# VHH binders against Probable RNA 3'-terminal phosphate cyclase-like protein: the designs that were tried, part 2

Target 1, 375 residues: Probable RNA 3'-terminal phosphate cyclase-like protein, of Arabidopsis thaliana (Mouse-ear cress) (q9c578)
Amino acid sequence: MVMMKKMKGSQSFRQRLLLSTLSSTPISIDEIRADETIPGLRPHEVNLLRLLEIVTDDAVVDINETGTRLKYKPGTIVGGKNLVHSCSLSRSIGYYLEPLLLLGLFGKKPLSIRLKGITNDPRDASVDTFRSTTLNIIKRFGVPAEDLELKIEARGVAPNGGGEVLLTVPNIKTLSAVHWVEEGMVKKIRGTTFSTRVTSDFEHSMRFAARGIFNNLLPDVHIFQDHRAGAQAGKSPGYGISLAAETTTGCFISADTTVSCERPDETGELDVEKKERSPAEDTGVEVASWLLQEIEKGGVVDSTHQGLLFLLCALSEQDVSKVRVGTLSPYAVETLRNIKEFLGVKFAIKPDPLTGTVILKCTGSGLINLSRKLS

## First folded at step 4 (VHH)

Design c11Y (from c10 with F107Y; framework vhh_ozoralizumab_d1)
Fold by ESMFold2-Fast, scan of step 4:
Structure c11Y (fold): chain B 375 residues (1-375), chain A 125 residues (1-125)
Amino acid sequence: as target 1 above (375 residues)
Amino acid sequence: EVQLVESGGGLVQPGGSLRLSCAASGFTFSSYAMYWVRQAPGKGLEWVSEISGSGGSTKYPDSVKGRFTISRDNAKNTLYLQMNSLRPEDTAVYYCAARDSTYYPLYEESSYDYRGQGTLVTVSS
């Protein structure tokens, strides 16, 4: 076997598994929360390893008795149809979607997978943001639009979930490098409000409040109400809003949140983000304001998508990508470090003091999907 | 496709001179700072000269200062290194390298955007 890369701690668990798998690099992680009251891997982390076993062949996962040490040998990414995975309720489906999307692109077969769990929460990107923004970002890198889809079949909020989505991802040979430095001007805002197991008045209130913020700034604002009832409304009461701004140069900038109306479990899990309750009008105003703040920061993506943008650049063909972003988020900085560690791709940065943005560039690693099945 | 192609290497007697050339293609040559870097047998890479995109600024380490002269012809996309008073310790593979100086590397390690395949210079009697 190829020499195992050794690392420590709980940081970047999701990205470490993703980059390990894409680079075919075996890893050994020790000291995972070894000094915490509840040591070791969390339920969503173990559940992600199970998802990797579903979408790959011959992956080897070895976890010690305390969950504080993981040895992971990546398998071949297969993809496939009619796959089903039940996501842990300790994180939303959004936690799984980004690594799953990137893995699916480099699979032997196109991916079609049904994911069950929490569709919307305040910690991870909602399924709405993933559909409106994340998928549009990857299309810029040469991914075909026709077979790239997320269907929201049922919504479910914390704590009990009951949501369901169908993700379809085409398999590609390579990602194309990009020159993506022109922000353009915001030309339209699109959004979705939803509620589960509560009145549609929550949807209306969020929509009305958000439109109130935007009405004096631009004319093209459309916020949809996606009311769910019965089997499509999951197991917990809640409401949420997702907003995306589209620019004249094809940039998508997003903001979202979700409010659970049910009290969080008193389980004592220290790393699980607890849900908050706020009035629907306040939620609509807050998310609209967050979107305007993201637009003001500049860049071709919002701060939450910077990590994905850099991963796409680093995985692309051996050509130069240049991308403009606002101030780097901590997650983005962490992503750049992980990219260097697994792919050997080093970014360079050019500040633009006039706009407060920065341009990053790299030469892609040239990842080729050698297992791609041609029809 | 970006290419940097070095030429002009060979065997020379101590005290002799050589002129190295580097033909650049596939990028906007005048926007890049250019470098000569060498690697002696069994040693790491050593920086030996730097020239700004315009040609207005040059830098040298003490080991070659006063003996080597870097220059460029932006109309021909060509970089040169004039090496005088050559010594046996100048024996190395010489590489042409390019860096867009408007960008900063995020890591402290010196990195070049492009580097050629190298040309061998042997100084011996």
Scores: ipSAE 0.324, ipTM 0.671, lowest interface PAE 2.7, mean pLDDT 89

Design c12D (from c10 with E108D; framework vhh_ozoralizumab_d1)
Fold by ESMFold2-Fast, scan of step 4:
Structure c12D (fold): chain B 375 residues (1-375), chain A 125 residues (1-125)
Amino acid sequence: as target 1 above (375 residues)
Amino acid sequence: EVQLVESGGGLVQPGGSLRLSCAASGFTFSSYAMYWVRQAPGKGLEWVSEISGSGGSTKYPDSVKGRFTISRDNAKNTLYLQMNSLRPEDTAVYYCAARDSTYYPLFDESSYDYRGQGTLVTVSS
């Protein structure tokens, strides 16, 4: 009776596992980097499978000798308290947070899990952005605010990490459909600068530069310095900045980056974009500029959160959600394809030529957390 | 509550004619493009005809072009399909469907906001 969904390649690995688990659809993935010099699954991909085994019961993971084929039978999402997971240093904790948030919502028990590794990098959303922006997006879909929290206990940058966060996720019955098309006006900007194992002058320089960009545009700008020392500063030198704009209609738009002062090894095991060291002041200007660009693009979320927005709409109750976004990112388009493949949810799109934004709509799949009702 | 209620189906001989009607309620009918789609026994859904919200534009696949005519009466919130020169291959359940025409389906698939319960058309001697 169990028919495996067959697919190929390394693309969408995170979303394939997430949607497989949420839809209870067994999958078989062939030809995972089969022709590459180092074939097969990467350390962070194997590590994500181990995380799934921690938060679910009876998941079955079968990987061939070369790592080029994965058979995955999803288990029941349990959640639980006092969980601990050490994330692979080949990607940041941010790689794990989005699927873990969504899985935690549909668990038998609320989730409380300690994650260790890289908290901030230029590739994945930082733990700051997850806390300020990602969690506020999820709340729009009816998730309780009090029980949805990310606590940053230690910061760690690439290559050696040493950061630590505590994620708490309530379990819910269903997500609510949304009508979310009003962008509003930016009313305030909040941000965080940090540094690890380097002078706090980097924090000050980024903050000063970013505030310089915003001072003539908006009065309500507060950028905090989150200086960490000793054990809370991880194992590698670096610095970064995260910025979030809040609108009058409750939209959160974000931008972040991190600069590692140690070069990663060039073997490709650290899945990091090659980035030359920039002066901290330039980093602050760059991220402030990216935030203004995201605001100008429009939409109720920034480009990096479009995929999550569409996943939430597709998982919601069987009612119509309508959401406004800016230009679709490649990740957002990939997300829409994966949603159709696993959930059968079809989106329709309406361009708004006056704003350069688009409105997407769908009828949610109506995922119900039956385990929560019985527990 | 949105409702689309089809009527007019039945048994007809090859070469015969039949007119289907769809009564719409619960939405602003004139703002929606309307469709007839059909599903033959054991087959997938097949698009049969399309009409714009104003009634000014119609489209048909080659399989029914020249034989079928879609029309609408926005004052009565009613959609029609006039079927002429019916063939055994036209045997199917016919569904009335509605879509806000300002939206485009993604990934080359038709997506309808609303569909009716269907009406069976059997073309047989």
Scores: ipSAE 0.309, ipTM 0.662, lowest interface PAE 3.0, mean pLDDT 90

Design c12G (from c10 with E108G; framework vhh_ozoralizumab_d1)
Fold by ESMFold2-Fast, scan of step 4:
Structure c12G (fold): chain B 375 residues (1-375), chain A 125 residues (1-125)
Amino acid sequence: as target 1 above (375 residues)
Amino acid sequence: EVQLVESGGGLVQPGGSLRLSCAASGFTFSSYAMYWVRQAPGKGLEWVSEISGSGGSTKYPDSVKGRFTISRDNAKNTLYLQMNSLRPEDTAVYYCAARDSTYYPLFGESSYDYRGQGTLVTVSS
């Protein structure tokens, strides 16, 4: 019947498991970091497999002794309420949120899950960006707004985490195709600054610096300070900022980062994306500048959300979606390859040299949630 | 309302010739690159010819180059495929396909906006 799909390497691990599960395609991945000093699957990758077992029925996971080979047979996506998962501290909760959002949409029951770990880091999208931007992108594809929520109950930064969020995702029958090519004009900027186990002066400094960048560009800028203390402040000192621009056509463009004031565990991940400590003022300026750069690149989503946008188009009803984006990110290109590999959906691209953007189109795969219970 | 209607298929002997036609409606024909693609029994889709919107450029795979000729009449919204020196391996359902020529397929894979119902060509004695 369904033949196992064979793959190699550590690339696109998250998306391979996601697309395997959504398409009910068994996979075998060989040569996972086989030649590296520390070979095989990383703690967050094993932890993601455990999360898949929690949200699905009858998934089969077979990992060899060295972690360099994985055989995965996806189960039926169930979802459910009162679920709890402790995320590995080798990556932020943001690493888990995107696949969970997509899996939850095609579950037998609505999803409600508590995730514990690192809420904000420089590598993955923050929980703030997920709430302000990721959820609004998903709503464009016909997902009910009322049942789609991320609640930040506690913040935690690397290395020791201690953050906690509650993710709620409605189950749907199908995603709607979209025609989304009008960028509009930026009408407001919203943001959040936070700090854990350090003074609120860090929040104020980031906010003040970011507002300084925007003051001459638009009047509707509001950056909130979300200071956490006690049990809501996690176990490690740090600070961060998330910014989102909303356009007149309903586009959301975001940028974020986080600075941990303690070094990561020496025995943890060897690939350290950010090690440097920056003054809070410099962090605020940097992220505000990144947001302006993303706006200047154009498109209906920022660079980091291109992959999600294409996944949503490919999973939608068997109708044509057409979307405008800026220059394709490497992550977006990998996403398009993975979509073709698992769903057979092929995108076509049209450059727009006047704007420096591109328009992509595809016919959705028409994924139907056959397990969804009717009321 | 977009339609691509193929005609001209049938039974032909090896070494014979056949001319396929495709009548297009519901879109601006001259703005689309046109294709002939085929599917032999038990096999996948195979691209066999391409023509630009203006008719100024054509392209063929080596398997049919020199034997097949694609052409179009933009005034009549019609695409043609002249097939000469037919071989048993040319037996397939032949489809007319269209792509907006302002779009490029990603990763070199052909992506069509529209495709017809197909016409069967059988090359047999």
Scores: ipSAE 0.406, ipTM 0.705, lowest interface PAE 2.4, mean pLDDT 90

Design c12P (from c10 with E108P; framework vhh_ozoralizumab_d1)
Fold by ESMFold2-Fast, scan of step 4:
Structure c12P (fold): chain B 375 residues (1-375), chain A 125 residues (1-125)
Amino acid sequence: as target 1 above (375 residues)
Amino acid sequence: EVQLVESGGGLVQPGGSLRLSCAASGFTFSSYAMYWVRQAPGKGLEWVSEISGSGGSTKYPDSVKGRFTISRDNAKNTLYLQMNSLRPEDTAVYYCAARDSTYYPLFPESSYDYRGQGTLVTVSS
């Protein structure tokens, strides 16, 4: 039997719930923002717990009156079809997608879930980045392409959302270990620009500016305008861009941002990051520059996907995975600590001073989806 | 296909000596730090000895220091453990283990890339 793990603070809330659920490890978290002006769990954190209740059976959630203490006993991951979840408007749908993806892989049934809320913001990965980059990363670990899809049915930006996506995830038995150290060369760039409740000129301006940066570097650049009108354009004015580079060795490197044109209402939400507005052309230049910076950093994934990469390695079959990454992000470092805490998987590192990258390796925990129908 | 095959275990009287061998195949032996680890009946794994890929550096815990000697022959892809002045508390299954010496652990506990099936050493009168 697994004993309850005791921990403190607001850090790694999303990963703590994810790893608790995947490892069937009950947790107790104390001192959640206990000394802050507005103490306790935030709306998106409570909303994530509600989502876990939708995709699992028999999960037990116990929150004290101030939200400063959480007791969580994970349930069995079920998955299922025709599920619907309305995401809190305090964070984008992107906040929920990574844990949902990993939970869906280890469900009793394949997952099909409709998520409503904010599709694009400057804080979390956009639904476009998830589709272009995140889903392609997991395919490297033996996840079948069949039934692995994100459909963007409506776009919505902060503060009022109105976006909608359909996520489908196959259930698997195990993840395969990887030897993924060759970055290759960038062979193509794909991107998406969008606007909601503002002129399509914003889409054109971002696309033109980004293409201007890339046209002298490589020939295969296609940035699409995803024009949405009426009900598919959400409830708030804004615009955004997502860019992904594909390499000759199957690596996907991404960058994105979104600009809300409407000042959000004062919500009392202290942990919500506010992004200043920028002209559309400047936004296109900025994100194109961020993509080039991520490519220059090296590694088989961009900085924002390092955590997911390490989670996949740690959850894989009991074999050695080796992966090349650039400078470790703070999120990636936290991910490595959480992996050790819940799964007992310890990574080792080899620097490559010639490239400025590092290679990490681990032996996977060998997570097997025992809930999957056996016939 | 990676293989680590231990040999040389057996029954020995207290104060006696044994030499364990580990034949390695399927990887570049000289690039790997090699280890002997043991598990006594009803107890956890205990690190016993460590040797660098080149053979230039060795480490031992105080429990075996001065009694055990780790060595390697990179031309033969073979690891050795010379055990002298054996005690009943040295009774354990001894495992050959390998770790790529070009990697550093991110956490202080040791991690092994490969481990053999083990060889039993029994020290009794």
Scores: ipSAE 0.270, ipTM 0.623, lowest interface PAE 2.9, mean pLDDT 90

Design c13D (from c10 with E109D; framework vhh_ozoralizumab_d1)
Fold by ESMFold2-Fast, scan of step 4:
Structure c13D (fold): chain B 375 residues (1-375), chain A 125 residues (1-125)
Amino acid sequence: as target 1 above (375 residues)
Amino acid sequence: EVQLVESGGGLVQPGGSLRLSCAASGFTFSSYAMYWVRQAPGKGLEWVSEISGSGGSTKYPDSVKGRFTISRDNAKNTLYLQMNSLRPEDTAVYYCAARDSTYYPLFEDSSYDYRGQGTLVTVSS
């Protein structure tokens, strides 16, 4: 029915599988890290393929002996309840959440899945950012709020994880096109600090430092301490902070990071250069500063969510979406190329020199969830 | 609400002339680049001519250059195509199309925001 797409390399692995599955387009990927010391697919990439097999029927995965070639024939997205998946510890749960969210929207049944692993790390969006920001972005496209939830049952940081979340996603018929060009003004900041297997002093220090940055800028700032102990604190020591700004027009802009403390800072004794702030205070200041930088860049989403925004526009009904964003991230540009390749959706761009932002527009592909079961 | 209505098609002998018109409504005409595209029987869409929103820039493929002239009247929201020295291979359904010229296509996007229903031009004796 659909011709197999041939591609090369390790780039865009998540989006290639996601778009392959949503468009029912078989793919063949060659030369996956073929010349590297450790060639081929990484543990989290293989683990993502196993997750796709859990949420779809009749997917076919063919990996060669060295992991340097993948042939993937997507199955029908089923979804379902009481699903469980143990995520590879080579990446956080955040690596899996965005593709799962989008796949779940187009499933035969609503999705309810328990994911186990690393909840927070510096590479992928944290489970906190997913809950505060990612889920609010998709609501703009007509996704019902009542069945859209991420519950954080246990936190776990690298290297050993032990975190656990429950993701629920409603299945929909179609996504609605959007005109989302008004940034508004920041009206409130919400955040969460956490620690695992270390004292709550880390949570307090990050919160105090971040509030110090915001105190003179706006009045409505609430940063919560989500202290976890025992079984809910995972297997590795660490701490982190997630911050989200909400605007008067319903935009959500976020920043987060996590510090893993698996081994004591044994180099700290040899490092004679000392900072005035503690490491936790430095983390709080850093993430608060990143949030202010994202707000200054403008757009209706932060840099890390531009790719998701464009995917949502491209998957929407066959009507025009227009969205304002700041400077395009490399990930966003890569996303636009992948959208064109799999969906044939082409974006047009209008610079706004006065704000340093750009407006992108497209006509959605009109993806319809024909297998939706709810009668 | 947005409409592009083509007119002026018909039967003409080889060497003859026709003028096509396209009446536009429901959008800010002067902000859109306008196009004529055609589809011959059993063939794909072929770009025929392009005019900028202001009318200051026009483009043509070699197949019609020197024979066809695109023009617009922004006061009347009307696009024209003057076709001279018509050939049997010019037989096609001709479509009026529009693209918002304030936006730049990413990755060589050739799609149009709006397209009309078309008007048939037959060149035969």
Scores: ipSAE 0.408, ipTM 0.718, lowest interface PAE 2.0, mean pLDDT 90

Design c14E (from c10 with S110E; framework vhh_ozoralizumab_d1)
Fold by ESMFold2-Fast, scan of step 4:
Structure c14E (fold): chain B 375 residues (1-375), chain A 125 residues (1-125)
Amino acid sequence: as target 1 above (375 residues)
Amino acid sequence: EVQLVESGGGLVQPGGSLRLSCAASGFTFSSYAMYWVRQAPGKGLEWVSEISGSGGSTKYPDSVKGRFTISRDNAKNTLYLQMNSLRPEDTAVYYCAARDSTYYPLFEEESYDYRGQGTLVTVSS
């Protein structure tokens, strides 16, 4: 058995639980926001522990009275069908989707889970970006396409959510190593605009503005409107846009944001950033510009997907993966540190001055889903 | 297909000398920086020496500097480590390792593309 790893603070909470569970490594985290006005674990962090209990058997969670210390003993990843989880409204469903996706791949059974909460916000990847970009990235590592799906049944924005998605994830034996260094050229752009409890004029305005940015650059641009009404429109007024570029070599580069039209409820959390309202036209221009900036940065993924890319490489079979990315984000660097800490996988980096990109390589940890092989 | 096979380890008295060899196959030897790394019983992996692909530059940590000499024969695809003035604390399994020097390890020097199975060196009387 693996000995308990001791660590401190609130950093990388989501990745610490994910990597603890995948590596079957018990962890003890102390000094979680111990000196803050509101100390300890946040609602979304406690809620993630609840989700782990749903998708695993025999996980043990021990939290002290102030929420400033957590002892977590990971359970066996089971997966299963007809699962339901209500996500905390302190973060979007996107906070839960990436760890849940990776855990589901190494489950005893395929995963089918209904998630309720906030589908789109400016902090975490939207359900649209997850569907258009995240799932296409993971397919490169040998994950079957036919059983990998996210259905958006209802949209909900902050503060009150009311959105709902159904996530289906196949269980696999192993992830395949990749040589993914060719960026290709952008061949098409696809996008989705939506609005909840406000006029569809917001959708049209964002779409028109974004298309205006792309008109002279690329002819193959389709931005769809996904207007929701009644029960499918959640509990809060808002609007958003998600854009994804596909390249000739099968790369997907994305950008998204969401604007809540209601002032967020005061939660008592001092670290929660309040968003200002913005015009829909400005939102469309902003996100189109962010997409072009991500394309210009280069790499086979956008900056927000670098962490996931490195996790996939590190979890893959014991063979060499090589991947090209733009300059490393702070989150990507933190991800690489966490990978080393839990999996012992070390990356090496090669700058490419001609493109302004870098190539990273590693030998995968060779994680095998033994439960799937036995069943 | 890539193989690194170490040889030359054994028992030696304090103050003695040993020469380790590493036979490389399955990659373009001259395009890789080569390393000797060691692991003492119950300890972590420790970098011992480095040589550039051409053999033009070598590096050593203070613990072995002046006592150990790394060299290579690119015509024979072979790496060597000449160990002099051996001490009991040099007792370890010695590994041959290779790294494409165009890549930089992100967190530690011990990140290598390839590593052999090791050869045991015991320094005792």
Scores: ipSAE 0.376, ipTM 0.708, lowest interface PAE 2.3, mean pLDDT 90

Design c14G (from c10 with S110G; framework vhh_ozoralizumab_d1)
Fold by ESMFold2-Fast, scan of step 4:
Structure c14G (fold): chain B 375 residues (1-375), chain A 125 residues (1-125)
Amino acid sequence: as target 1 above (375 residues)
Amino acid sequence: EVQLVESGGGLVQPGGSLRLSCAASGFTFSSYAMYWVRQAPGKGLEWVSEISGSGGSTKYPDSVKGRFTISRDNAKNTLYLQMNSLRPEDTAVYYCAARDSTYYPLFEEGSYDYRGQGTLVTVSS
């Protein structure tokens, strides 16, 4: 079969495992943080390998004593129901959701999995953004809506988590190529504010401030308060907001953030510069402003979803996809390089100076789920 | 329907010449940059030559520069490759490929929108 790919460093770890698994390409990664004070794989990276073992059969994981070398032979993606995974508290559940979603689509069985940990943080996309935006993007590629769902059962913020979500993903045969170049106009904004183990006044303040930004721009704005108490409020105090704009052509553009208590400082995992806790009102203004900036950038997805968009295009049937995006994010460019490396899919780009956007196109790799079992 | 049909391949002695043709249909030929790419037995695809939609710009790798000439006739929707001073290492299946010239390859190597069925060139005594 496919020969083992050799690579180095800690970059694109999540995406390398995802693409390795989808392409059935064994990989060897050397020099993982070999020169750092704490060398090797981080807790969330090891935990992602454990998740892969849960959703696949016969995966082989070989890690050296220092965690600085990984040999990974991907298994068959199985999926299944009644699965449970406890996510590492070093990253949010959002770190695991995108690779898990894509793997679930190409499983032998539909996926139903309970994930426990941190539901919202400022580093990874929130469970709210995943639900409102990520899942709607995937539907454009022919994924059935009926069994594609994320249920937020409990919220939990850093450092101690205690959140829970239930993710269900249908297994498909193939993804459909797309011609997705019409941005449309924003027709409504929907949002969610939440708080855990602090007063609901934080939810009200964020909502009020965000609505103030939108007041004279658009009439159809609704920001919900998802107040949680007791067992559904996790183990740490915090608050956050997620906003999504929907366009007349079915585009979803999002922005989110979370403010939580941070006590420990761990080098190589966390941002070493700790910011003062912002007032909830300032948080609402900031995220509303970020949403408007993302809308102004243009494209059919926001900058944080460009990577996912390109992965979907590259995995689709062997037909041409064309997608409009704003300025390419660094993560999107990295995604395009990884797509080329694992799938051999090469994108071409056409600038549109009238809109300040670009159109990318590719011929999909034609990934077919030959193991798909209809139950 | 889009079609790229190569012709002109065959057996030729070292030092000999061949001219390959590619008949294109089903798209606006003059709007596409055209390419010749080849695949030797047991090897990957190798870029051989490139010509802009207008025919005003051509590019070649050092391995064939001075020996191969790419040209096109937009009125006839036909691409050509004139191969001179052929060597045994030129033995390969040669493919005609097209890329919409309004798009740029995002990295050093771009994808092709269309590729033909190929024509075999064997350089041997």
Scores: ipSAE 0.352, ipTM 0.687, lowest interface PAE 2.3, mean pLDDT 89

